# VH-VL binders against L-rhamnose mutarotase (rhaM): the designs that were tried, part 12

Target 1, 108 residues: L-rhamnose mutarotase (rhaM), of Ligilactobacillus salivarius (q1wre3)
Amino acid sequence: MTVRLGQIMHVNPNYYDEYEKRHSDLPVKFPEMKKALKEAGAHNYSIYLDKKTGTLFAYLEVDDMDKYKAIAEMDACKEWWAYMAPLMDTNPDKSPVTFDLPEVFHLD
Short names: E, the ipSAE of ESMFold2; O, the ipSAE of OpenDDE; V2, 0.75 times the mean of E and O plus 0.25 times the DockQ between their complexes.

## First folded at step 2 (VH-VL; framework fv_bebtelovimab)

Design B13c (from B13 with light chain S96R; at its last look DockQ between E and O 0.77; V2 from the best seeds 0.00; counts 0 for: pae E 12.5 > 2)
Fold by OpenDDE, look of step 2:
Formats: structure tokens, sequence, C-alpha cells
Structure B13c (fold): chain C 108 residues (1-108), chain A 122 residues (1-122), chain B 109 residues (1-109)
């Protein structure tokens, strides 16, 4: 079953462009991360930025949540987090501070 | 398999500094995401978080005890040390060290040492 | 005053289901949803039963489940057994701190 995820994160106002740029590098510099996401069935993955507040809104669909959650244990993911950490709010393990949003409406 | 074990004095006098050592195996604090924390539990009382140290030497302390606590690690020995100054009888408790996992485990303490009872008495 | 509030005690008969609540007094604790539950038998170290609100570590019975609504997290134990008699603590990562509830003593009648 496909799970829809909505998430809020925050990026430093000084790194809006860099945040976008580094995501474009994801498939090139972190191919294992991209592969892992694909293997977990992640699709329709988009991140939006409100430049007025530094708020990021991420939406993605995941077919295999167990595989998706397991990505966090991968060295590739930890390297990706370390790479992005200077740009955004992070947890102690350098994962981005993420607020999961409740889905209040959906239309197929 | 991850294991942790607390060591140190079991009897301490007031005003002294308590030094506890956590020796662990099954993981390394050179590995990204790894953390080790200290907690305590007075007899018949609730658990209390004291301090936490991560692989990158990020240190966290309980706000109420921060001024008395110092946590450090020796990665090569797989040890974490907690020092608590100005010990008082109220600090009598079982002290635990525990492994903390990161995002994947919701930053929970997934594995604990058996604990060591520290009694503070004149 | 603890950032997490638990009932002091709960009780149930074998086979019943009981629920232990854990209510956050601060908005930050409720927002992050990093709630863990620990079981502690007398003279033993705490054991992780639930992490991240509703996930069970390997080896933990499916009789234990976790949920959250609003600022209250709940641990539910179904098919209550004598061995479930213990103290239960909720915990959460709040800001840079780790906080624990006051604990709940579960008695199996």
Amino acid sequence: as target 1 above (108 residues)
Amino acid sequence: QITLKESGPTLVKPTQTLTLTCTFSGFSLSTSGMGVGWLRQPPGKALEWLALIYWDDDKRYSPSLKSRLTISKDTSKNQVVLKMTNIDPVDTATYYCAHRRGYSYGYAFDIWGQGTLVTVSS
Amino acid sequence: QSALTQPASVSGSPGQSITISCTATSSDVGTYNYVSWYQQHPGKAPKLMIFDVSNRPSGISNRFSGSKSGNTASLTISGLQAEDEADYYCSSYAGRDTVFGGGTKLTVL
C-alpha cells in the first residue's frame, strides 16, 4: 500500500539557492541514496520552499515504508544528511528536523 | 550485539566528585548517529535523564544538573565517562548508561546497562 | 513538574486490555512525536517497548502497541498477562533534552 507523506522542514535563509543546487546533485553525488529511495518505492517526491519564512514542504509517496525507514541506517543517507546539515535545521544525528503533517484531505 | 556496563565507586562522600564509566561493545562512537547517555533512578523513584554524548562530540545535559555534569568519550576504549561534582545524599541512585539510536529509532534508548547503585553517605 | 504526565497506577485482570496515557505539558514534546515507552521490572534495567510513538523493537510482543492523539501518547497492552506487571515510563526527545514521565505502576489483578 502506498503511503502519502507530508513534511515540514526549515532551511537557513542564507542557503536557499544552495539548498536547491545540492538537491540537483543528489543523483550524481549520492547515487546510493537515490537508488535506496527508488527501491523503497518513493515517487512523486517534491519539496517546496517558502522563501519568506525558510519553510520547506515536502510531499512524497512511498510503496514500502519499511524500506523507506531503513534508509536512515545507510551510510549513504548519513553522508547526505551531513552534506545538507549546514544548510538547515537538524537533529543530533544530522537528520533534518522534520514535522510530519496530518493528511486532512485527499482526492484521487 | 550491543552491551553496556557501568563502573565506578558505589559509595561516595558528600561534596566529592562522582566519576562513572560506561564501557560498551557492539558499536563505536566513531560511527555517525551513535550516542551514549546517562540516566539515574533514585530508589523507588522515576527515571531521570542526565547527559548524552554523540559520535561528533555533541554533548547534551539535563538543564537542572548541567552545572554539575561533564560527559566525555574515549572512542578508542569504547568508553563514556560522566562526572558529577558536589555530590549530595539526594544523588543516591542507580545510574544507567544506555545506547541511543538516531532517527530510525526515534532517538530512544534501545539498549541499557544493568545499572550501578551509587550511595552517597558520610 | 515533569514535561510528561502519567497516571501513577493502572490495573487490570488477565486477558484484559489496559491503556497508559502520557500527556505532554509543552507544545514541543507533542510536535516532534518522538515518544518511547519503557518497561521496568523490580530490580531490573528499563526495557524499550515502543519507539517513535508506535513502533516495536524486534522481540517485543505485539500485545504492546503505541498511539498518539493530540498531546497525549498512549501505551496499550492487550491480553494482559501476569508478567506485564511492572513500571512503565514514557519518554520523549524535546528540543535538546530528553524527558521522562513520572512512571506508571501496572498491577495485574
Scores: ipSAE 0.200, ipTM 0.792, lowest interface PAE 1.4, mean pLDDT 93
Fold by ESMFold2, look of step 2:
Structure B13c (fold): chain C 108 residues (1-108), chain A 122 residues (1-122), chain B 109 residues (1-109)
Amino acid sequence: as target 1 above (108 residues)
Amino acid sequence: QITLKESGPTLVKPTQTLTLTCTFSGFSLSTSGMGVGWLRQPPGKALEWLALIYWDDDKRYSPSLKSRLTISKDTSKNQVVLKMTNIDPVDTATYYCAHRRGYSYGYAFDIWGQGTLVTVSS
Amino acid sequence: QSALTQPASVSGSPGQSITISCTATSSDVGTYNYVSWYQQHPGKAPKLMIFDVSNRPSGISNRFSGSKSGNTASLTISGLQAEDEADYYCSSYAGRDTVFGGGTKLTVL
């Protein structure tokens, strides 16, 4: 079943423009990441930035959560995380610190 | 197959420095996202996390024990070493090292060594 | 910093289902988001049964399931078997350290 995900991450305010620029690199510099996301059925993937706080709000839909979670095992994903890590709060493995948000309303 | 094995003294005296070595195989600490942690379990009591080291030498310590702990790695030997200073009888426990995966595994300790009992003389 | 509270013991009969709870007292957003469950037989190392709230490692029976509601995570064991008799620990990653619950002794009658 398709899962809707809402997530919060944090970007360093000194790097808002660089975050946006580097994130646009994903489909061209990290093509295996784009392929893996598509194979997991990730779509309607949007990230919003609150420049007052540095808070990023991500929304996406995922058809196969097992495949989506497996992306973290890929060398390409580790390289993508390392590429983004200087700009944001990360865990020790370089993945973004991410908070999952409960969905409180949905309308088709 | 990932395996980890703890080694070190089984009997120590108060005030000594305890040195424990974790020797592992089936993964490399040069691989991004890999980590090794140390935990302990006093006889009949709960598990307690002590320290963690990652491939990039990022180190984490239990806040209550941080001043007594030092973790280090030797990637060429597939070893992680924990030192605990000023040992006291309350430190008597089985000590485990464990492999830690990253975000996709919720930072769980997925593979553990069999443990080594360290007894601190009273 | 937070404490994870588990019942000291639970018991059940073979074939039944039982649930072990794990409740965090932390108020930090996301502190209780990464919950794992470990099984430990006497004299043995802990074994990872559930990670990231509800995921099973390869080779773990689907009789073990995990869930979370608010600050309470639950481990459910269905079709209880004699070999399930063990201590069960929950743990949570809180961004800076890992916290373990006090453990729950499961007795199979």
Scores: ipSAE 0.000, ipTM 0.617, lowest interface PAE 12.5, mean pLDDT 87
ESMFold2 (binder alone), look of step 2: mean pLDDT 90; pTM 0.928

## First folded at step 5 (VH-VL)

Design a12 (from B13 with heavy chain Y103W, light chain T31Y; framework fv_bebtelovimab; at its last look DockQ between E and O 0.05; V2 from the best seeds 0.00; counts 0 for: pae E 17.3 > 2, placed apart)
Fold by OpenDDE, look of step 6:
Structure a12 (fold): chain C 108 residues (1-108), chain A 122 residues (1-122), chain B 109 residues (1-109)
Amino acid sequence: as target 1 above (108 residues)
Amino acid sequence: QITLKESGPTLVKPTQTLTLTCTFSGFSLSTSGMGVGWLRQPPGKALEWLALIYWDDDKRYSPSLKSRLTISKDTSKNQVVLKMTNIDPVDTATYYCAHRRGWSYGYAFDIWGQGTLVTVSS
Amino acid sequence: QSALTQPASVSGSPGQSITISCTATSSDVGYYNYVSWYQQHPGKAPKLMIFDVSNRPSGISNRFSGSKSGNTASLTISGLQAEDEADYYCSSYAGSDTVFGGGTKLTVL
């Protein structure tokens, strides 16, 4: 079963371009992270930026939520978090502060 | 040093439109990242956020009052204007404008005007 | 608009330490990482005391400190002084919205 996720994060206004650039590095510098996302069946993964507030809106679809959740325990993910941490709001473990949004509408 | 000051009518009648002006100094709304917001506080009650406008004219409104609010700016005059339609006695409150900072200040309102009391009465 | 939950009042004697809590529900606040605290004396405008959970603006006494655990943010005032008597409001930034608590009246006995 495919699950649709909507998430809110925040990025430092001084690093909007860097944030975008570093995501281009994800498949190249963090291939294990990309692989893990693909294996979890993550697709249609997009992140939008509100440059006024530094608000990030992420949308993705996941076929295997168990595999998706397990990604957080991978060294590759932790390295990715460390890589991105200077740019954005993070938890003590350097994971991005993320708020899940309820889906209130969907049209196929 | 940043300063803000609210101006407008202190007495309005029900169903009228309230227009308040915030005149500020010490910063410019032509500067990236700058924002000015409006808040209010009924006598003896809690603070309530109303609206916010950013340097690039992006506007944000309280969900519950959005239909009644219009915020605008005149950068050349260092002014922000708030209009609230269909005023009711329940809208009696001290109205504040305040400067909003971005990421570096956690998007807080770091500097406030002194506020202006608006009384709605027939 | 949803408000954050604060105790209506707290009190303490001079020199004591008091804490004011601010609790949010995940359904009410979209982003509770940007918590601010404001002090308001009677007839005066609010004054920013804490931003981003635990940071003090320049000029704010180090007697004021902020913290957060789970969905509850806390303002702690140490070495309580008479001038600390005021209303205190917590606030949270939610991306497209800003919310305030109901306020807490602090009485210095």
Scores: ipSAE 0.019, ipTM 0.699, lowest interface PAE 5.4, mean pLDDT 92
Fold by ESMFold2, look of step 6:
Structure a12 (fold): chain C 108 residues (1-108), chain A 122 residues (1-122), chain B 109 residues (1-109)
Amino acid sequence: as target 1 above (108 residues)
Amino acid sequence: QITLKESGPTLVKPTQTLTLTCTFSGFSLSTSGMGVGWLRQPPGKALEWLALIYWDDDKRYSPSLKSRLTISKDTSKNQVVLKMTNIDPVDTATYYCAHRRGWSYGYAFDIWGQGTLVTVSS
Amino acid sequence: QSALTQPASVSGSPGQSITISCTATSSDVGYYNYVSWYQQHPGKAPKLMIFDVSNRPSGISNRFSGSKSGNTASLTISGLQAEDEADYYCSSYAGSDTVFGGGTKLTVL
């Protein structure tokens, strides 16, 4: 079944515009990322930015969590992380520091 | 500081259902984005992964044992429970629960409980 | 059939370097899967030594290093000491989630 995910990440305030620009590059420069997300049934994927704090809120729905989790093992995903890493808080492996949020409301 | 401890019966009879409880502290399965796994080690033999549960109730099972295993959590009690049905002597082992991080930490089990020996009578 | 193959045993003398291999033998593991290594002394729980092929958790000696070439990951222990005598397991994420190797007994002569 479809899983709904809500997540918090953080972007360096000096790079808000660059963050948005590089995300527009994803389907063109990282086509295997787009393909893998679609194969996992990822949809309604939105990222919102609070410019006062640099807080990013991500929401997405995923139909196949195994395929979604496997994306992190792809070379293309590691390249995407490296591409984004200068703009945001990252772990030592360059993946985004991410805080998962509990769902507190849902309406079909 | 993350700690985990296994509890449950130490001697069980064949055909019974084994219920093991992992009680942990230092993280929460409701908001942490982490998981808890169960593993076992028969005396003198290799480690074997059994099951895993994540904060979002996503559950994974060893393919060879999937039909016998049920994993569940009670986040308010900081507990994860493993049930294994139709126990037989080959299930004699030390059972461990362990804290699991996601892909950014290489899917490693970074903190383990001390383990509990379960002996199945013949 | 095991997807990760380790030698049953290896040995070395104090001060030497020893390498333990972990070879993926199934498509379930893939050539870019993460690898972790665990040390287990007799009667004790396993301890994480290496994650994500080559990263050390805080507090782990730099005598322990990890690498991967092709479908084989390696744990190298330099400057062998008596306390290194233990069983060592590799593990990786796979299609079913988690796979462990069969373990390697390291003897320090």
Scores: ipSAE 0.000, ipTM 0.553, lowest interface PAE 17.3, mean pLDDT 85
Fold by ESMFold2-Fast, scan of step 5:
Structure a12 (fold): chain C 108 residues (1-108), chain A 122 residues (1-122), chain B 109 residues (1-109)
Amino acid sequence: as target 1 above (108 residues)
Amino acid sequence: QITLKESGPTLVKPTQTLTLTCTFSGFSLSTSGMGVGWLRQPPGKALEWLALIYWDDDKRYSPSLKSRLTISKDTSKNQVVLKMTNIDPVDTATYYCAHRRGWSYGYAFDIWGQGTLVTVSS
Amino acid sequence: QSALTQPASVSGSPGQSITISCTATSSDVGYYNYVSWYQQHPGKAPKLMIFDVSNRPSGISNRFSGSKSGNTASLTISGLQAEDEADYYCSSYAGSDTVFGGGTKLTVL
């Protein structure tokens, strides 16, 4: 079933423009990531930046959560995380520090 | 086995453009994650990074030298070329090209060429 | 602006352990997970010894180890041998891509 995800992450000061530039690289630089996201049915993916705080607000819809979670095991995903990691708050494995947000309203 | 070798003039006059070529084997610069960088070391001084090009033609330059540097690749010839304009005696250094293996290797340069000494004098 | 600071020189005797430090500014978040160490013998190209703070490339002796504490990364060489005498450079991700420390001359006396 389609799941709506809301997430908070943080991008480090001085890297706002670089973060945006590197995200625009994803479909060309990491085509396996683009393919895996499409196969998981990830769509309507948007990230908003609060430039005052470096807070990132992500929203996406996922049709197959098992496939989506499996992306974390891909070599391409580890390369993507490593590519992005110097710009943002990360865990020891270089994955972004992410806080899941509860959905408090939805209108179809 | 990955190998790289630098070539170009060993003596250059001030104000000229220095052109250096890196010829490599053991990998393709069309393979995802692969990159080739240029670094230099003046005699008795520290290493300095100059430029980098990735398989997808993404280019990175040292901010202090960006206006003088152009990096390009010819994937069919297994070559990367660095051009540095308005050469000066302070640019006398051993110039290295080196392989980058994506980002999981910590932005490191894992295999280096032997280096070529470029002397800038009249 | 990021800078990496290394001591100019360090010395030890055969069989001892020595440590070389590499300190970055506290404001540079990129350095802490992307520290590499290179060994350079006179007249030779640098050789990658350590990447991502503590990982060894295939073929590098386990006498070489890397670590970090706060904003300082360290290269430790145990069981020091004459052939370890070389210049050692730390490097990290900063600014546009790559920055190097000033280098440390290791003398084996």
Scores: ipSAE 0.482, ipTM 0.858, lowest interface PAE 2.6, mean pLDDT 89
ESMFold2 (binder alone), look of step 6: mean pLDDT 89; pTM 0.928

Design a14 (from B13 with heavy chain S32R, light chain T31R D52E; framework fv_bebtelovimab)
Fold by ESMFold2-Fast, scan of step 5:
Structure a14 (fold): chain C 108 residues (1-108), chain A 122 residues (1-122), chain B 109 residues (1-109)
Amino acid sequence: as target 1 above (108 residues)
Amino acid sequence: QITLKESGPTLVKPTQTLTLTCTFSGFSLSTRGMGVGWLRQPPGKALEWLALIYWDDDKRYSPSLKSRLTISKDTSKNQVVLKMTNIDPVDTATYYCAHRRGYSYGYAFDIWGQGTLVTVSS
Amino acid sequence: QSALTQPASVSGSPGQSITISCTATSSDVGRYNYVSWYQQHPGKAPKLMIFEVSNRPSGISNRFSGSKSGNTASLTISGLQAEDEADYYCSSYAGSDTVFGGGTKLTVL
């Protein structure tokens, strides 16, 4: 069963263009991340930026949550997080500070 | 459990197209994470990766050989086919197909076929 | 020239420990911790011994261990036995998928 995920993260003001640029490089510079996400069945992955607040709104669908969760343990994921860390709010391990949002509406 | 076996011609002439078939059992190439790759080893030389196809039809090719290689799958027949065009004597090698479990085994090839020797001579 | 360099040969006596190195020639290859080691006896297909630098598949002896420091991965075989005599290949993920080292011939005694 596909799981829908809504998430909030924060990017530092003045790094909006750099965030977009680095994220667009993901499939080229971090091909293992792209492959791992595809393998977990992650799809319809979109991130929207509120430039007034630096708030990122992420939405994605995941078919295999166990594989998706395992991505966090991959060295490529830790390197990707380290690459992005200077641009955004992070935990001590450099993972993005992420707030999971409850789904309040869905229409097929 | 998982087995793979290579088949194809043992002798080919320069400029021909080499077609190799990998027939497998113990997994489905429609199962998420599964992939099948092709590798070769010239006599007395190192292993070289050639191509890979995943369950979602994502195809990867060695950059040096990509213009000569085509990989395809027939999920219903449990087969993966590799075609290499414009064969040359330097392509003489034992050709292997091998199973991949995606990131579960760090993109390693965990189970290999026995290999098939292809000799290219005029 | 390959993206991963291994010594051509290494030797040891039974009971000894030996180490085989695998060095990436660039950080673009060496940055990934997706290093695998394969054992190949003459006339046979390669066998996976180590994946993700240091993990062993089921059935592989704990005499085989892997490690990595910077751009250099290492395979260590402890308590060396006659049947360990084989060619050993390292492999790493690269941006295009897979690269192999040149192989190392291990001679026992």
Scores: ipSAE 0.000, ipTM 0.582, lowest interface PAE 15.9, mean pLDDT 87

Design a16 (from B13 with heavy chain S32K Y105E, light chain T31R; framework fv_bebtelovimab)
Fold by ESMFold2-Fast, scan of step 5:
Structure a16 (fold): chain C 108 residues (1-108), chain A 122 residues (1-122), chain B 109 residues (1-109)
Amino acid sequence: as target 1 above (108 residues)
Amino acid sequence: QITLKESGPTLVKPTQTLTLTCTFSGFSLSTKGMGVGWLRQPPGKALEWLALIYWDDDKRYSPSLKSRLTISKDTSKNQVVLKMTNIDPVDTATYYCAHRRGYSEGYAFDIWGQGTLVTVSS
Amino acid sequence: QSALTQPASVSGSPGQSITISCTATSSDVGRYNYVSWYQQHPGKAPKLMIFDVSNRPSGISNRFSGSKSGNTASLTISGLQAEDEADYYCSSYAGSDTVFGGGTKLTVL
């Protein structure tokens, strides 16, 4: 069963272009992270930026939620989070401060 | 068992477009995780990776050759095609296609075709 | 100008062990544990010997082993046999996908 996920995060002002640049490095410089996402069946993954507030709106679809949640415990994920951490709001462990959003509408 | 075989012209002239076809069996390029790549080796020189295509049409190209290369697949025929434009004598090489078991299996080319020698001369 | 540096040649006698190095010129290449080794006999296609630094495909002799320390991966062949005489190529995941070393010619006396 595919699950649809909506999330918000925050990127710091003055780092919008750098965030986009570093995120584009994911599939080529962080192959373990890309591999983990693909193995979880993550697809239709999009992130939108509100440049007025620095708010990131992420949407993705996940086929295997157990594998997806397990990514957070991988060394590859810690490396990716450390790479992105200077640009955004993070927890003490470098993970992004993320808020899950309830789905209020879907049309198939 | 997985097998691959290269086909195409053995002699091409400078400035032409080289078209090579890889025909394979033992797997489908619609199966998640499967990929096919192209590699070459000039006589007496090192192996060079050229391009790769995955089951989901994700395409990768060698940065130095990207502007000259196009990779495509025909899943129904079990074929992957490589096109290289503006061929030059320096492109003389044995061209290989190879099965890529994908990201979950170490980014390696595990089964290779026999190779086809392409000579570029005027 | 390869991103992975191998010695041009190595040699050994039957029964000896040899090691072939593969050194990444930058951490952007050397940081990944997706190192493969290929064996190529004259006039033949390459054969995968090692993947993921140290894993052997089914059917590959345990005389072939791989390791990695820092930016340098190594292929070790123990108990050298005449049929081991071949060219050996290392490969790594890096940047756009794949990069190969320059190759090492192994001569067995």
Scores: ipSAE 0.000, ipTM 0.574, lowest interface PAE 16.9, mean pLDDT 86

